# Ledger of designs, part 35: miniprotein binders against Ferredoxin--NADP reductase

Target 1, 346 residues: Ferredoxin--NADP reductase, of Oenococcus oeni (q04hb6)
Amino acid sequence: MDNEIFDIAIIGAGPAGLFAQFYAGLRELKTALIEATPRIGGQITALYPEKTILDVAGFLGISGRDLVNELKLQTDLVDSKTFLNSEVTNLKKIASHFEIEINHHASFLAKSVIIASGNGSFSPRKIDVPGSSEAEQSGMLTYLLPGLSEVADKDFAVVGGGNTAVDYAVELIDHDCHVSLIHRRDNFRAMESSVTKLKNSRRTNFLTPMKITGLSPKKEKLEIELQSVPDGAVKRVSVDRLIGGFGFTASSRTINQWEEFPEQFNQGFLTNEAQMTSIAGIFAIGDASIYPGKSDLIATAFGEAPTAINQAVNYFDPDRGGPQHSTSLNKKEVFKHDRIKSRYNS
Short names: E, the ipSAE of ESMFold2; O, the ipSAE of OpenDDE; V2, 0.75 times the mean of E and O plus 0.25 times the DockQ between their complexes.

## First folded at step 15 (miniprotein)

Design g2 (from j6 with R29E E33Q R65Q; at its last look DockQ between E and O 0.48; V2 from the best seeds 0.62)
Fold by ESMFold2, look of step 15:
Structure g2 (fold): chain B 346 residues (1-346), chain A 93 residues (1-93)
Amino acid sequence: as target 1 above (346 residues)
Amino acid sequence: MEVVIRVEIRKDGTKKEYYYFVDSLKELELILQLLLELLEWENPEEVEIRVRADDPELAREILEQLREILRELGFRNVRIEVRGNEITLRAER
């Protein structure tokens, strides 16, 4: 870990960072992809993996999960090094390199840096009632949807009154689950069409206005103690799982404490046409970058990533020459992958 | 506690390396579950898992959980090497 030298450190493993990692691999660059959470895919994987995205070029519609899977398949074509559960806690310049500190104790060097993270990390708001720690330890209380294969006819409870809770409930009824939706008010702050879908489903049981007052994990079920908000009456239900849907907060904004901290506007790093920030050798792409006319779209980030990679090479190795088109590499080992061979040999 | 898990995956002549930094028992249990999911997703031909842990009791527990993960994925003949506070598991299928 200490004293390794990379060509490019890419901070953030969302769609933009994953595509940058792949493109850098086509340029045969030594990169480190660094992600603060224990999972790749960024905000899409963390928050909305099943949401259909209509505006990614080349797809007639693709879920967030499937988009990340396609990006992962691209990285199968190149060597890669990915650091997960790894927060960049400092960035400083040492001679012609940058020192990247991970989790306050590990570090390595890179010739250039690409910031591909969005405007912060997100974590769910947690339930804090008697028994909640035990329920979470048992796996019966979670804050993200579980794997949805073979969950039909399972009993779920979802707690919350905003889009997060309503979206979770909609996804569960779409997979033939029974859902008890718990909220302290009769009214929901969520997309009207989603709430209507839940009201029209025989699989939805509204437990409102009620609040959770206790959790007791049993052998195969979780017992939930509820209290009616208006009159305090107690009710108990048993479910297979409880999912907390109170939304997400930024977990930390420690980036401002970096020694090399580029100029920002409206929580994005100002970049020029090369995707370079106010600090030479540091670039930003995706939602991390801001410039006149910027659109914060995945499609835009996919165009920004090759620009940033090629301009990073011009920065640390200007004698390397111009970028090659990927079609000029069609006889390389990359084209020996089974998926590509099937497409080009048929 | 401090645990570093390095996973090296080989498939179709390509090498992927994943590193996890782990600072608590609660975090460790989550990361081991996610490591199973990662290996299912990657579906590798060869895997090497290297664990550096500061507590010998914890290192033995991690070793047993990693063996179970590899067994669930269909790996047989898991080779284990211990050098000080570092455990390396190697497997193929």
Scores: ipSAE 0.694, ipTM 0.906, lowest interface PAE 1.2, mean pLDDT 83
Fold by OpenDDE base, look of step 15:
Structure g2 (fold): chain B 346 residues (1-346), chain A 93 residues (1-93)
Amino acid sequence: as target 1 above (346 residues)
Amino acid sequence: MEVVIRVEIRKDGTKKEYYYFVDSLKELELILQLLLELLEWENPEEVEIRVRADDPELAREILEQLREILRELGFRNVRIEVRGNEITLRAER
């Protein structure tokens, strides 16, 4: 690669990284977006492209896929450089710059780094009961929502008590499925409105407080053996598919090998009010960032991205001045793009 | 196997570049499919694709696949330039 020094290297092409790339482009920064996978969109694309997201400002509701598409459309306004299938294997400080090494023996030089890698590689928390492996192999046990176009009138079970399970259940009932929601407690640790929606739905059967004790894949149905938590009573339910809704565990396998390793808490990097990590010039945003009182939301990541970009500029070029509000940008320049005109002139 | 695919698209006065690093044939197949999807979605006016491959035969195979992708997407005036181990395709809509 040419001896190009980037102003910012952004690691991870999830929602946070995509928006950071766009915002950096608005500031005419030379940025590299580096993504470990061959796909853009991060966790959204990988885990829940069909899920309706309700908690992103400005949208009444948007699918994960559509949100990623909208983020990509924003990047049409700016020049961009994206490196895909490029896992960052090392981060090293070299004089006043950072060297970012990727798995293909390529390296990038940047004045600053923004980590937008989320929580790393995501693995679903698996159900570990007799018959779980067989059920997973048969496709009767999954950890992601199926394609929603073909789920009408099917019987699903969802297991879990958090937002993941509740969100899956909501999405399934919205597509005319019947859902048995299995949880070890009567109380859910999920958005109250979503839980209320499920409670008000005739399509939702609450199997609480119950635990799965076994799975038996049959020809057309999955038999789920359940045990009542309080009394140990056994119940069996047959469904078309069981979805594990325990959420995901992140593994930061590769980040732990970096020469420049910012301080971590849990699965994220500790950041200050500037979104800066323990290492000056390295920032983190989205799920890669941890600070007291943070809300782990995409909406939060969208606020953090501009903060990190602006603070990165202040780090490597303190004389460049502060960001201008988007309202001060020359609308004629921004609206040169026909796609923008078509959306806002209708 | 080391293959690098650079895609430059021009659209509405902006320039977007995508780089793909490829270590295996399986990855190559996937990346070519994803590149098709990308180009379809981006719908650029102009595209430049550069391929570097260690194996000249592989480079040629990739070239043919890319030519087909560009044709399927309705690009015209596909120009090919070969410089050492680098192949460049340029096309316009």
Scores: ipSAE 0.638, ipTM 0.884, lowest interface PAE 0.5, mean pLDDT 87
ESMFold2 (binder alone), look of step 15: mean pLDDT 81; pTM 0.809

Design g3 (from w7 with Y20F L30F L34F; at its last look DockQ between E and O 0.80; V2 from the best seeds 0.67)
Fold by OpenDDE base, look of step 15:
Structure g3 (fold): chain B 346 residues (1-346), chain A 93 residues (1-93)
Amino acid sequence: as target 1 above (346 residues)
Amino acid sequence: MEVVIRVEIRKDGTKKEYYFFVDSPEELRFILEFLLELLEWENPEEVEIRVRADDPELAREILERLREILRELGFRNVRIEVRGNEITLRAER
């Protein structure tokens, strides 16, 4: 990689990281956004894309997906570098910079770091049955929804009984997929309206109460062996893909391996009023940040992001003038793009 | 296996770069699906994709798949440059 020294490395492309990237762009900072997953949006995209968020300022209500889309659209206003499928495996202080190692193979240099990883790396609750590893390796078992542009009339299975599984099933049927929803109980721990939508859909097959007992990747289809919970009867179904919808567990495993490990409380980093961690030049925002009186809200994360960016600038370039209000930014120079006009004129 | 995919898009005068690191063939399939989704969402006027792969055969396979993706998305005038183990695709709408 080119020996580019970033002004800021932002770890995590959730709502906090996306807004931090945008705000850093408004300040013309060389910023790397580093995301462990191949997707932008963090927990929102992973866990609740269809949920209406009511507590984000300026929106009457916005879906998780739409909020991420708005954040992405906002980032279109600035130059950006985003590293996806890039797990930060080490963070090391080197002289006046930080070395960020990704995937044990690549490294970046940055003058400062902002941790926006939420409550740690989200590892899916994996299906652990015979053939699960092979199915995961073949890509027939996943824990995130695939790209949905060309999934019409494909047969999916979703396993789980919570909001994640139900939301995945809803999203798949909304893209004209067939969905087999597998759960060990007849009752779902999900939003009733979503479950009702699935029940009313001809595209949804409920495989309840059933457990997956085995997976057999075939050439074109995944064979799923199911066992009925009440009677032990075996059923087999063939699908194009199985989606594990058990949700995600926050794992701090990778962060715990960093040479530079800021002080943690629970699964977050202790931060001060500057959003700075116990290590100077390392900041945390969003769910990655913990301080007394914090409200664990996306709205709070949006306030923390500018604070961390501005304090990062003060850390590595104290002579760089204070934060400019967006109102002082020459909209004509920053927003060379008629896009803002087109969206509000439609 | 180490594959790095760099996607540069230009949209309304801004430059966005996306990098994907790929460590396995299985992962590559998913990354290409996410890349398709990303490019569909971004809907840029111009795209440059650079692929570095340790395996030249894999680089060719990736190239062909990317060429398909770009065609599916309605990009035209796909230009390909090969420099050692680095392949560059450029396309315009």
Scores: ipSAE 0.545, ipTM 0.851, lowest interface PAE 0.5, mean pLDDT 86
Fold by ESMFold2, look of step 15:
Structure g3 (fold): chain B 346 residues (1-346), chain A 93 residues (1-93)
Amino acid sequence: as target 1 above (346 residues)
Amino acid sequence: MEVVIRVEIRKDGTKKEYYFFVDSPEELRFILEFLLELLEWENPEEVEIRVRADDPELAREILERLREILRELGFRNVRIEVRGNEITLRAER
């Protein structure tokens, strides 16, 4: 695709990756942020965008969505290049660079790599009933929340009984959708406050205890055939979309097949104090890294990101000055941005 | 089939570029929903969208869908340039 050579390729656009992208931008480094899903924010935006996170330093409490929004605002201060729906399918050392293969066919080069995603890929657990393949091919059956900008008043079905399904249903209700929640039992294995919110909403239709026995995409709607678990009675409902909420399974197919695959322990990449893995020039941060005493917190990842960035620079350009502390930057340059001016000059 | 959609946003002297890889026609509709979401989050006054597709008819279909997205977001003055397998949309609001 492009002939660009990046200073750093950052794999994973969760909080750790986003902060690494921002900090690298402050160092005026050329980076590529690479995310396998079509959305930034990692697990936070995929699974629990509305949940309050209490242990991110500097916030009295912040929702997953709001945390990602704040991190995006930081990246507005720097030039950035982000590749979405882009799975790293191979990592190969070529002379002094790394070749990063995307989706088995596209590639580009970087002088160093930071792994900022969890070890391995996670695949959704699929619905396997008559018609499910056709429903998925039509786009009416998916396993992640869709883009939420134009979903108001649409009819969704969500199937599953755990936190994934309940959190999907809550998010859809909060965007003014109508949701049929389908589960084999009347009880859900999910946070009680979330289940109570759904039970109190006029937008929620509980279809429990029921199981899906067939799917038929029609011209404008998806027909779902349901069977009552206690007595076998058949019910049919029609929705705009069905989202499978059965959670995810680990996928090791792509990442453990990388030619440059660093040493692991307990599904994390072993790193030293520089956040460097067993392969020189490859670093890991956040949930991707493991070392003695590691705590898997967003706050920890935010400290690891600048370390990894600065040590990557030491790796590929040891004569480069730095790091620069942001408080030592020219105040005129820092306060040129309208968003900073709005926050601090009022 | 390979389609790459580049979204370029300029704001306050900085440039943010987003690339969406699309490997099948089925996922195109799904990816365009995330592109819509992204544009709402970034809330730009001006945007440039560049599409590379080897099939000219697919490129035209993508163009039509992108125009609808930009209209739904309130963009005006959509300028379109087509050169071979690449189309460029520039819009402001």
Scores: ipSAE 0.720, ipTM 0.919, lowest interface PAE 0.9, mean pLDDT 83
ESMFold2 (binder alone), look of step 15: mean pLDDT 82; pTM 0.821

Design g4 (from w7 with K11Y; at its last look DockQ between E and O 0.41; V2 from the best seeds 0.64)
Fold by ESMFold2, look of step 15:
Structure g4 (fold): chain B 346 residues (1-346), chain A 93 residues (1-93)
Amino acid sequence: as target 1 above (346 residues)
Amino acid sequence: MEVVIRVEIRYDGTKKEYYYFVDSPEELRLILELLLELLEWENPEEVEIRVRADDPELAREILERLREILRELGFRNVRIEVRGNEITLRAER
């Protein structure tokens, strides 16, 4: 990392964190956005990318994926630094700054911290059969969708019987993949319209009722050994990739090991009207924040983000002055950006 | 194994920087796929990618994959600078 001192470190790149990063950029603050997973979007992108959200102000309805995409476009208007696959493993007060440790070895300094991550981490439920460890080490067995830019006509297998597996299969079919959907029963516990879409696609091969009994990574392909549940008949299929679709469980975070650990209630950090935690200079927004009357909504988090940013400024730089409306910033170079012009002139 | 990939994307008047920390070989394949996805979404005219890796054979594999990613996205004039265990790629389209 550079030897920079950030104004604000923002932990979590869900909708709340993304909006906080953008708003801080409009205030010309230097921020670091830190996300434990390798993708931006947080829980929305990981679990519910295609579900329509009706209560985000200004949209008649917007999918989780589209919401994250709109938030990403906003960051084109400001300078930004985003740290991905980066877990905050310690938070320590040093003089007037906070030291943020990432993945137990990297660190940097910030004048204040905004915790924008939810109450817990999510870990995938993993496959445990002969050869599964080797398949995972080879990269042929994963539990998240791959990058979808260059997957057309590749052969995927997805295993599982719930919404996670069915949603993965639908996404792969929509990107012109061939998908073998493996489940120990003929029926799926998933959205019926999604299951029907898979049944109507020539790219879907249902391998049900079957269970995986072994995995063997080969040079180019992954060999999957299957066993028919009714009669025990053995089958083998060869695919480019296998994706486990058994869903996710909550897992322990390292937050409770932080040297600066704010007061919590029910896994949320208690905050006041400034979104400040029990530790001066540390704020919480979105799912990380709990207070009387809190509504746990994306809309609420979007209001909390500017409050936390402006109160962080009051904490470390009270002479800077209060917030301004974005319309009063019209002469800045950010408003000359072609993307702003194209959105409102097309 | 530790790899740090920095992606710098310049827009007119602004700069977006992404940092990926990679601690295992199985993560590397996924992260490089997601880097392709990121660059396709961001659609930049100019990109700088800096990779720090201690293993020389791993560094060569990463470099080769990054070249492929940049070509798939239509980048030209890929320039490469090597300083010890750090590789910098600069590309335009």
Scores: ipSAE 0.683, ipTM 0.912, lowest interface PAE 1.1, mean pLDDT 83
Fold by OpenDDE base, look of step 15:
Order: structure tokens, then C-alpha cells, then sequence
Structure g4 (fold): chain B 346 residues (1-346), chain A 93 residues (1-93)
């Protein structure tokens, strides 16, 4: 690659990284967005493209896919360089710069780094009971929502007690499915409004407090063996599909091999109020960032991205001045983009 | 196998660049599919694609596939430049 020194290398093309790329572009920074996968959108694209997101400011229920598309559309307003299928295998400090090495024997030089990799590679927390492997192999057990276009009147089970399980259950009932929600407790650790929606739905059957003890794939249905937590009573239910809603575990396989390895806590990088890691010039945003009181929301990541960009500028070019308000952007030029015009005129 | 595909799209004075690094035939197939999806979504009036490959035969195969993709997307004028191990396609609607 050309001996180009980037102002910022952004690692991860999830929502946080995409917005960081855009905002850096608004600041006329030379940025490289480096994504390990061949796809843009991170976890949203990989795990939740059809999920309705309710907690992003300014949107009345936006799908994961649509949110990524909106973020991509914003990048039309700025210059951007996105390197896909580019796993960062090493990060090292060279003099006043960082060298970012990728798996294809290429390297990038940058004055600063923003880690927007989320929590790394996401693996679902698997159900480990007799028959779980067989059920997964048959496709009767999944950890992601299926395509929702043809799920009407199907019987689903969702297992879990957090937002993931509750969100899956909500999405399924919104598509006219029947849902058996399985949890080891009567109380859910999820958004109260979502739980209330499920409680008010005739399509939701609460199987609480119960645990799955076995799975038996049949020809057309999955039989789920359940045990009551308080009394051990056995119950069996048959569904078309079981969805594991225990959430995801992140594995940062490659980050642990970096020469410049910022301090981590719970698979995130510890950050200060400037979104800076333990290493000066390396920032983290979104799920890659951890600090006291953080809300793990996309909305939070969107706030962190400008903070990290602005603090990165302060790190490598303290004389460049403070962030300009977006109001200083020539609105007339922004709305001249034909792609933007077509969208707002339709 | 070392292949780098660069896609350049311009919107009203802005420049979007996408780079794909490819180390295997399986990755190449996937990336070409994803590149089609990207170009469908971007729907540019003009696109420049550069391919660098360690194997000139592979570079030609990729070129032909890209020409097909560009035709499928409705690009009418495709210009090809070959400079050493780098092939550049420029397409206009």
C-alpha cells in the first residue's frame, strides 16, 4: 500500500465505526476504516439485520439493516476508505505513529487508532443439553431469528431471560408467531415495556420458572423437555423452532496478540472520558469501550464516536481547533447530493 | 493467492473507496458476490474497479467476472486498462 499516513485508523465497520468514519470525514480527516469481515455493519448485519431497534434516537423503530444503510448513506457526504476482509493482527507503535498490520501482509500507518470492533467475534451462548447438537444440526435450534417473511402462525420457543430473548419473542409475536418464552425465573432482566408487551399478548406463553433439560428433534417439530425449577416437575412442549436467546459471548481472538494491547475489562477496553484507552493515541468506542456507568447501546456508541474523533485530533494535532458544529456544514451542499434528494423527495 | 480489489465511487465531489483483500478462491467468490450487492446498493453512475493479482490468469478471470457484474448492473461503457499486474475497469451508465 502507498506510504499513506492516516490521521485515524478505525478498526471495525459496525455502527460505531461507520459513524466514526463519517464524523471523521466531516472533520476532513484522512481515515482508514478497517473491517475484519467482508461485510459492513458489524454485529447488526451479522446478527440482527431484521431486528427492529427502538432505542436509537431519531428513529421510530428502525431495522438493523436500515440503520446500517442510513450510516452508509451518511458516508456518501464525505471521502472514505474502507478496507474489508482485513483482520487486524497486530498494532504497534512506531515512533509517533501506529502501524496496523492485517492478515493479508499489509499494513497501515496512522497517527491515532479508534477501536470500534465491538466485543470481537460473537458466538452465541449455546444451549448445552442432551440433543442440543442434533437440534442445531437440524436447524430446529438456532441462536438468531429466522427470516420473518414466512413465520406467521408458527410455534417458536425462545429461551433466555435477558433483552436478547425478550427482543426475539417480541419480534416473533409482531410477525404473528406463537412464542413460548422459557426462563429459569419469573422475572426477566429486560426492558420492562417489552416484557409488558409479551405479557399482554395472547401469542406468548410464559414457561417460567423452567429450564430446558433435553431436546428431541422430530420429523416436523422439536420436542423440548422442561423442568420446573421449584418442584422439578417435567413438562414437554413441541415447537417448530427453538431460539437460544442467552445473548452472545465475544471472543477477541486477535486483539490479544497485539504488541500495543490496551487494558481490558470484560472483553472491552477500559476508556476514560475522552474515550482513550490505557495507551495514549488509542481510543475505543461502542462495545469495544468499557467505563463505569456505560449503557451498552448503539445510541451511546454514536455519542462516543465524535468524542473519540475529537480527542484523537487533539492528540495528534492539538492546534487544529475544536469540533465544528454540524450546523457549520454547508447544508446546501449536503442536500445537493442526488442520492439524498431522491430519498427525501420520495 | 493474493488479490486486492479496489472499488472507487464518486458522489458529487466525494470519493468512496472500498478495498477487498482476497487470499483464497472461496473468499474471492464471496467478495465478488458482496461487491455486486455493494454496487447495487451504491448504484453509482460511474465506478472504477482496480484489481491486483499475483497471477495474471486469475486477474483476467476476475476481470471477466467484474465485466459480467457491471453489465448486470446496467453499465454500458466499460473501459479496461492493463498495467502490469494491475487491471483497471472504468464503467459508466
Amino acid sequence: as target 1 above (346 residues)
Amino acid sequence: MEVVIRVEIRYDGTKKEYYYFVDSPEELRLILELLLELLEWENPEEVEIRVRADDPELAREILERLREILRELGFRNVRIEVRGNEITLRAER
Scores: ipSAE 0.750, ipTM 0.924, lowest interface PAE 0.4, mean pLDDT 88
ESMFold2 (binder alone), look of step 15: mean pLDDT 80; pTM 0.805

Design g5 (from w7 with K11E T14K; at its last look DockQ between E and O 0.50; V2 from the best seeds 0.63)
Fold by OpenDDE base, look of step 15:
Structure g5 (fold): chain B 346 residues (1-346), chain A 93 residues (1-93)
Amino acid sequence: as target 1 above (346 residues)
Amino acid sequence: MEVVIRVEIREDGKKKEYYYFVDSPEELRLILELLLELLEWENPEEVEIRVRADDPELAREILERLREILRELGFRNVRIEVRGNEITLRAER
């Protein structure tokens, strides 16, 4: 990578990180948004893209997906650099800068860091059965939904009993997939309305109460071996893909390996009024930030992002001056953006 | 396997860059699918894609897949430049 020194490295492309990227762009800061996953949107995209969020200011209700899309649209107004599939494996201080290592083989330099990683790296709860590694390697087992543009009439299996599995199943059936929903119990720990939608769908096959006991990747299909929980009866089903829907564990595993490790509490970083961590020049926002009286809301993260950006600027360039109000933004450019025009005219 | 895919989109005088680091064939398949979705969403008039791969053969395979993606998205003019282990695609609608 070019010897580029960023003003700010933002870690995590969730709602907080996306808004931080945008706001930093409005301040003409050279920023890198670094995301461990190949997807933008963080927990929203991963966990609840179809859920209606009611507690974001300015919206009567917005889906998780739509909110991420809105945040992405904002980033169209600024220059942006986004590094995807880029896990931050180390963070160290080098003189007056930070070195951010990604994937153990690349590094960035930044004057400041904003941690927007949520409650840590979301590692999916992996299926650990014979053939699971092979199935994951073949791409027949995944823990995130694939692109849904070409999934019509494909056979999916989703395993899990919580909101993640149910939401995945709902999204797949809404895209005309067939879904085998596998759970070790007849009862789901999910939104009742979503479960009812699945029950009413002819595209949903409930494989309950069953456990996966093995996976066998074939040339075109994944064979899933299932065992009935009550009687031990074995069943085999063949699907195009299996989606692990056990949800995500917040593992701070990679963050715990950083040379510069800010003080943590309950998997978040302790922050002050400036959103600064215990390490000067490292900030945290959103679920990555913990302070007394915090409301764990996306709306709060949107307030924290500008605070962290402005305080980061004060840290590395105290002479650059205070935050500009959005009123100073060239409204003429914003309203000339064709995407914005199309949206307000529809 | 070490593959880096860089996508550059310019719209209304702004520059958006997306980088993908790819360490496995499985990740590559997923990233190419997600790149298609990204480009569909972005719907740019022009796009530049750079591919760096440790294996020149793999770089060529990725190039062909990217050409297909760009065609599917309705890009008409695709220009390709090869410089060492870096392939650059430039496409216009």
Scores: ipSAE 0.652, ipTM 0.897, lowest interface PAE 0.5, mean pLDDT 86
Fold by ESMFold2, look of step 17:
Structure g5 (fold): chain B 346 residues (1-346), chain A 93 residues (1-93)
Amino acid sequence: as target 1 above (346 residues)
Amino acid sequence: MEVVIRVEIREDGKKKEYYYFVDSPEELRLILELLLELLEWENPEEVEIRVRADDPELAREILERLREILRELGFRNVRIEVRGNEITLRAER
């Protein structure tokens, strides 16, 4: 298909990776942003999209979802290629380039690599009951929030007792779904205001304390067998979908299998002042990097991204010259963009 | 069971491309839902969607769903081009 070689492969589409993609675009570099999940935003989008983040410079407070949206808007100013549902399953050096293997069967070539994900992907904690494999294969059981544009008045079940489950339920209620929230205890380990919102909604049905004991996918509905924890009474409900909200665990096994695997400390890649790892041409930023004095903040990652991009250029094209400031961009071309024009023509 | 969906959006001389790798039928429902979400957020006036699928029957099912997605978003005059195992939809609103 395309026969070009990317200047930089960026692994992970959390805030650090998204900003790196944008900054590399300002440098007119060809990048591939590669994300294992089917959604941009990384941990923020998967785990806490509604949480307010106070320590992102330039915002008086911003939700995780809004931060990802602002980062997406920046990419409107540059060319971008984003590969979703794409796990990097191997990384190897071939001559002067890196080969990045995706999902065990696709591959890309890049002159350099920036690792912007942690030491591995986050895997959902899964339910294991009779029928759960079949339910997942049918698509009626998932562990990620679905697309929300066509879900109004559908019946969802969400299982779990933490912030993941409660945040999923709130999002579904906000999109006019009916939600059965299933948990083994009457209390939730989640933000109190979110739990209160669910308790005040006529669209929420609390099925607590109950546990799922079986799943049976039908043609268009999923039958859920529940058992009351105190007395063992059995109940059955039918829903359009079940979402597992048990949270996520770190999964580093795929990265550990890479042929080019940089030196680590405490599950982070050791980096120098250039954000370069122990392997020349491979850089790490954000949660993926560790060095003396590192603070694991989004703000820190936003500073690391330009450093890694510019040092990657020094690595594969040392004669290209130093970085430019964004104020040196062609204002006629940049300010033609509709979203920029609407902001700066007020 | 290997499907690649490419979404191309052009605006102000810039090109945004999104690629979805679908390795199983189980993933397809979620990915098409998220593709609708992406297009709704990007709100493009013009879009090009290319689908490569090894199974011709699966390719037709994906094509039908993509036409529904484009209609829901207000696109008219959806053009379809077939080139080997690749289907291209071009739509404007």
Scores: ipSAE 0.708, ipTM 0.923, lowest interface PAE 0.9, mean pLDDT 84
ESMFold2, look of step 15: ipSAE 0.689; ipTM 0.914
ESMFold2 (binder alone), look of step 15: mean pLDDT 79; pTM 0.789
ESMFold2 (binder alone), look of step 17: mean pLDDT 80; pTM 0.795
OpenDDE base, look of step 17: ipSAE 0.629; ipTM 0.884

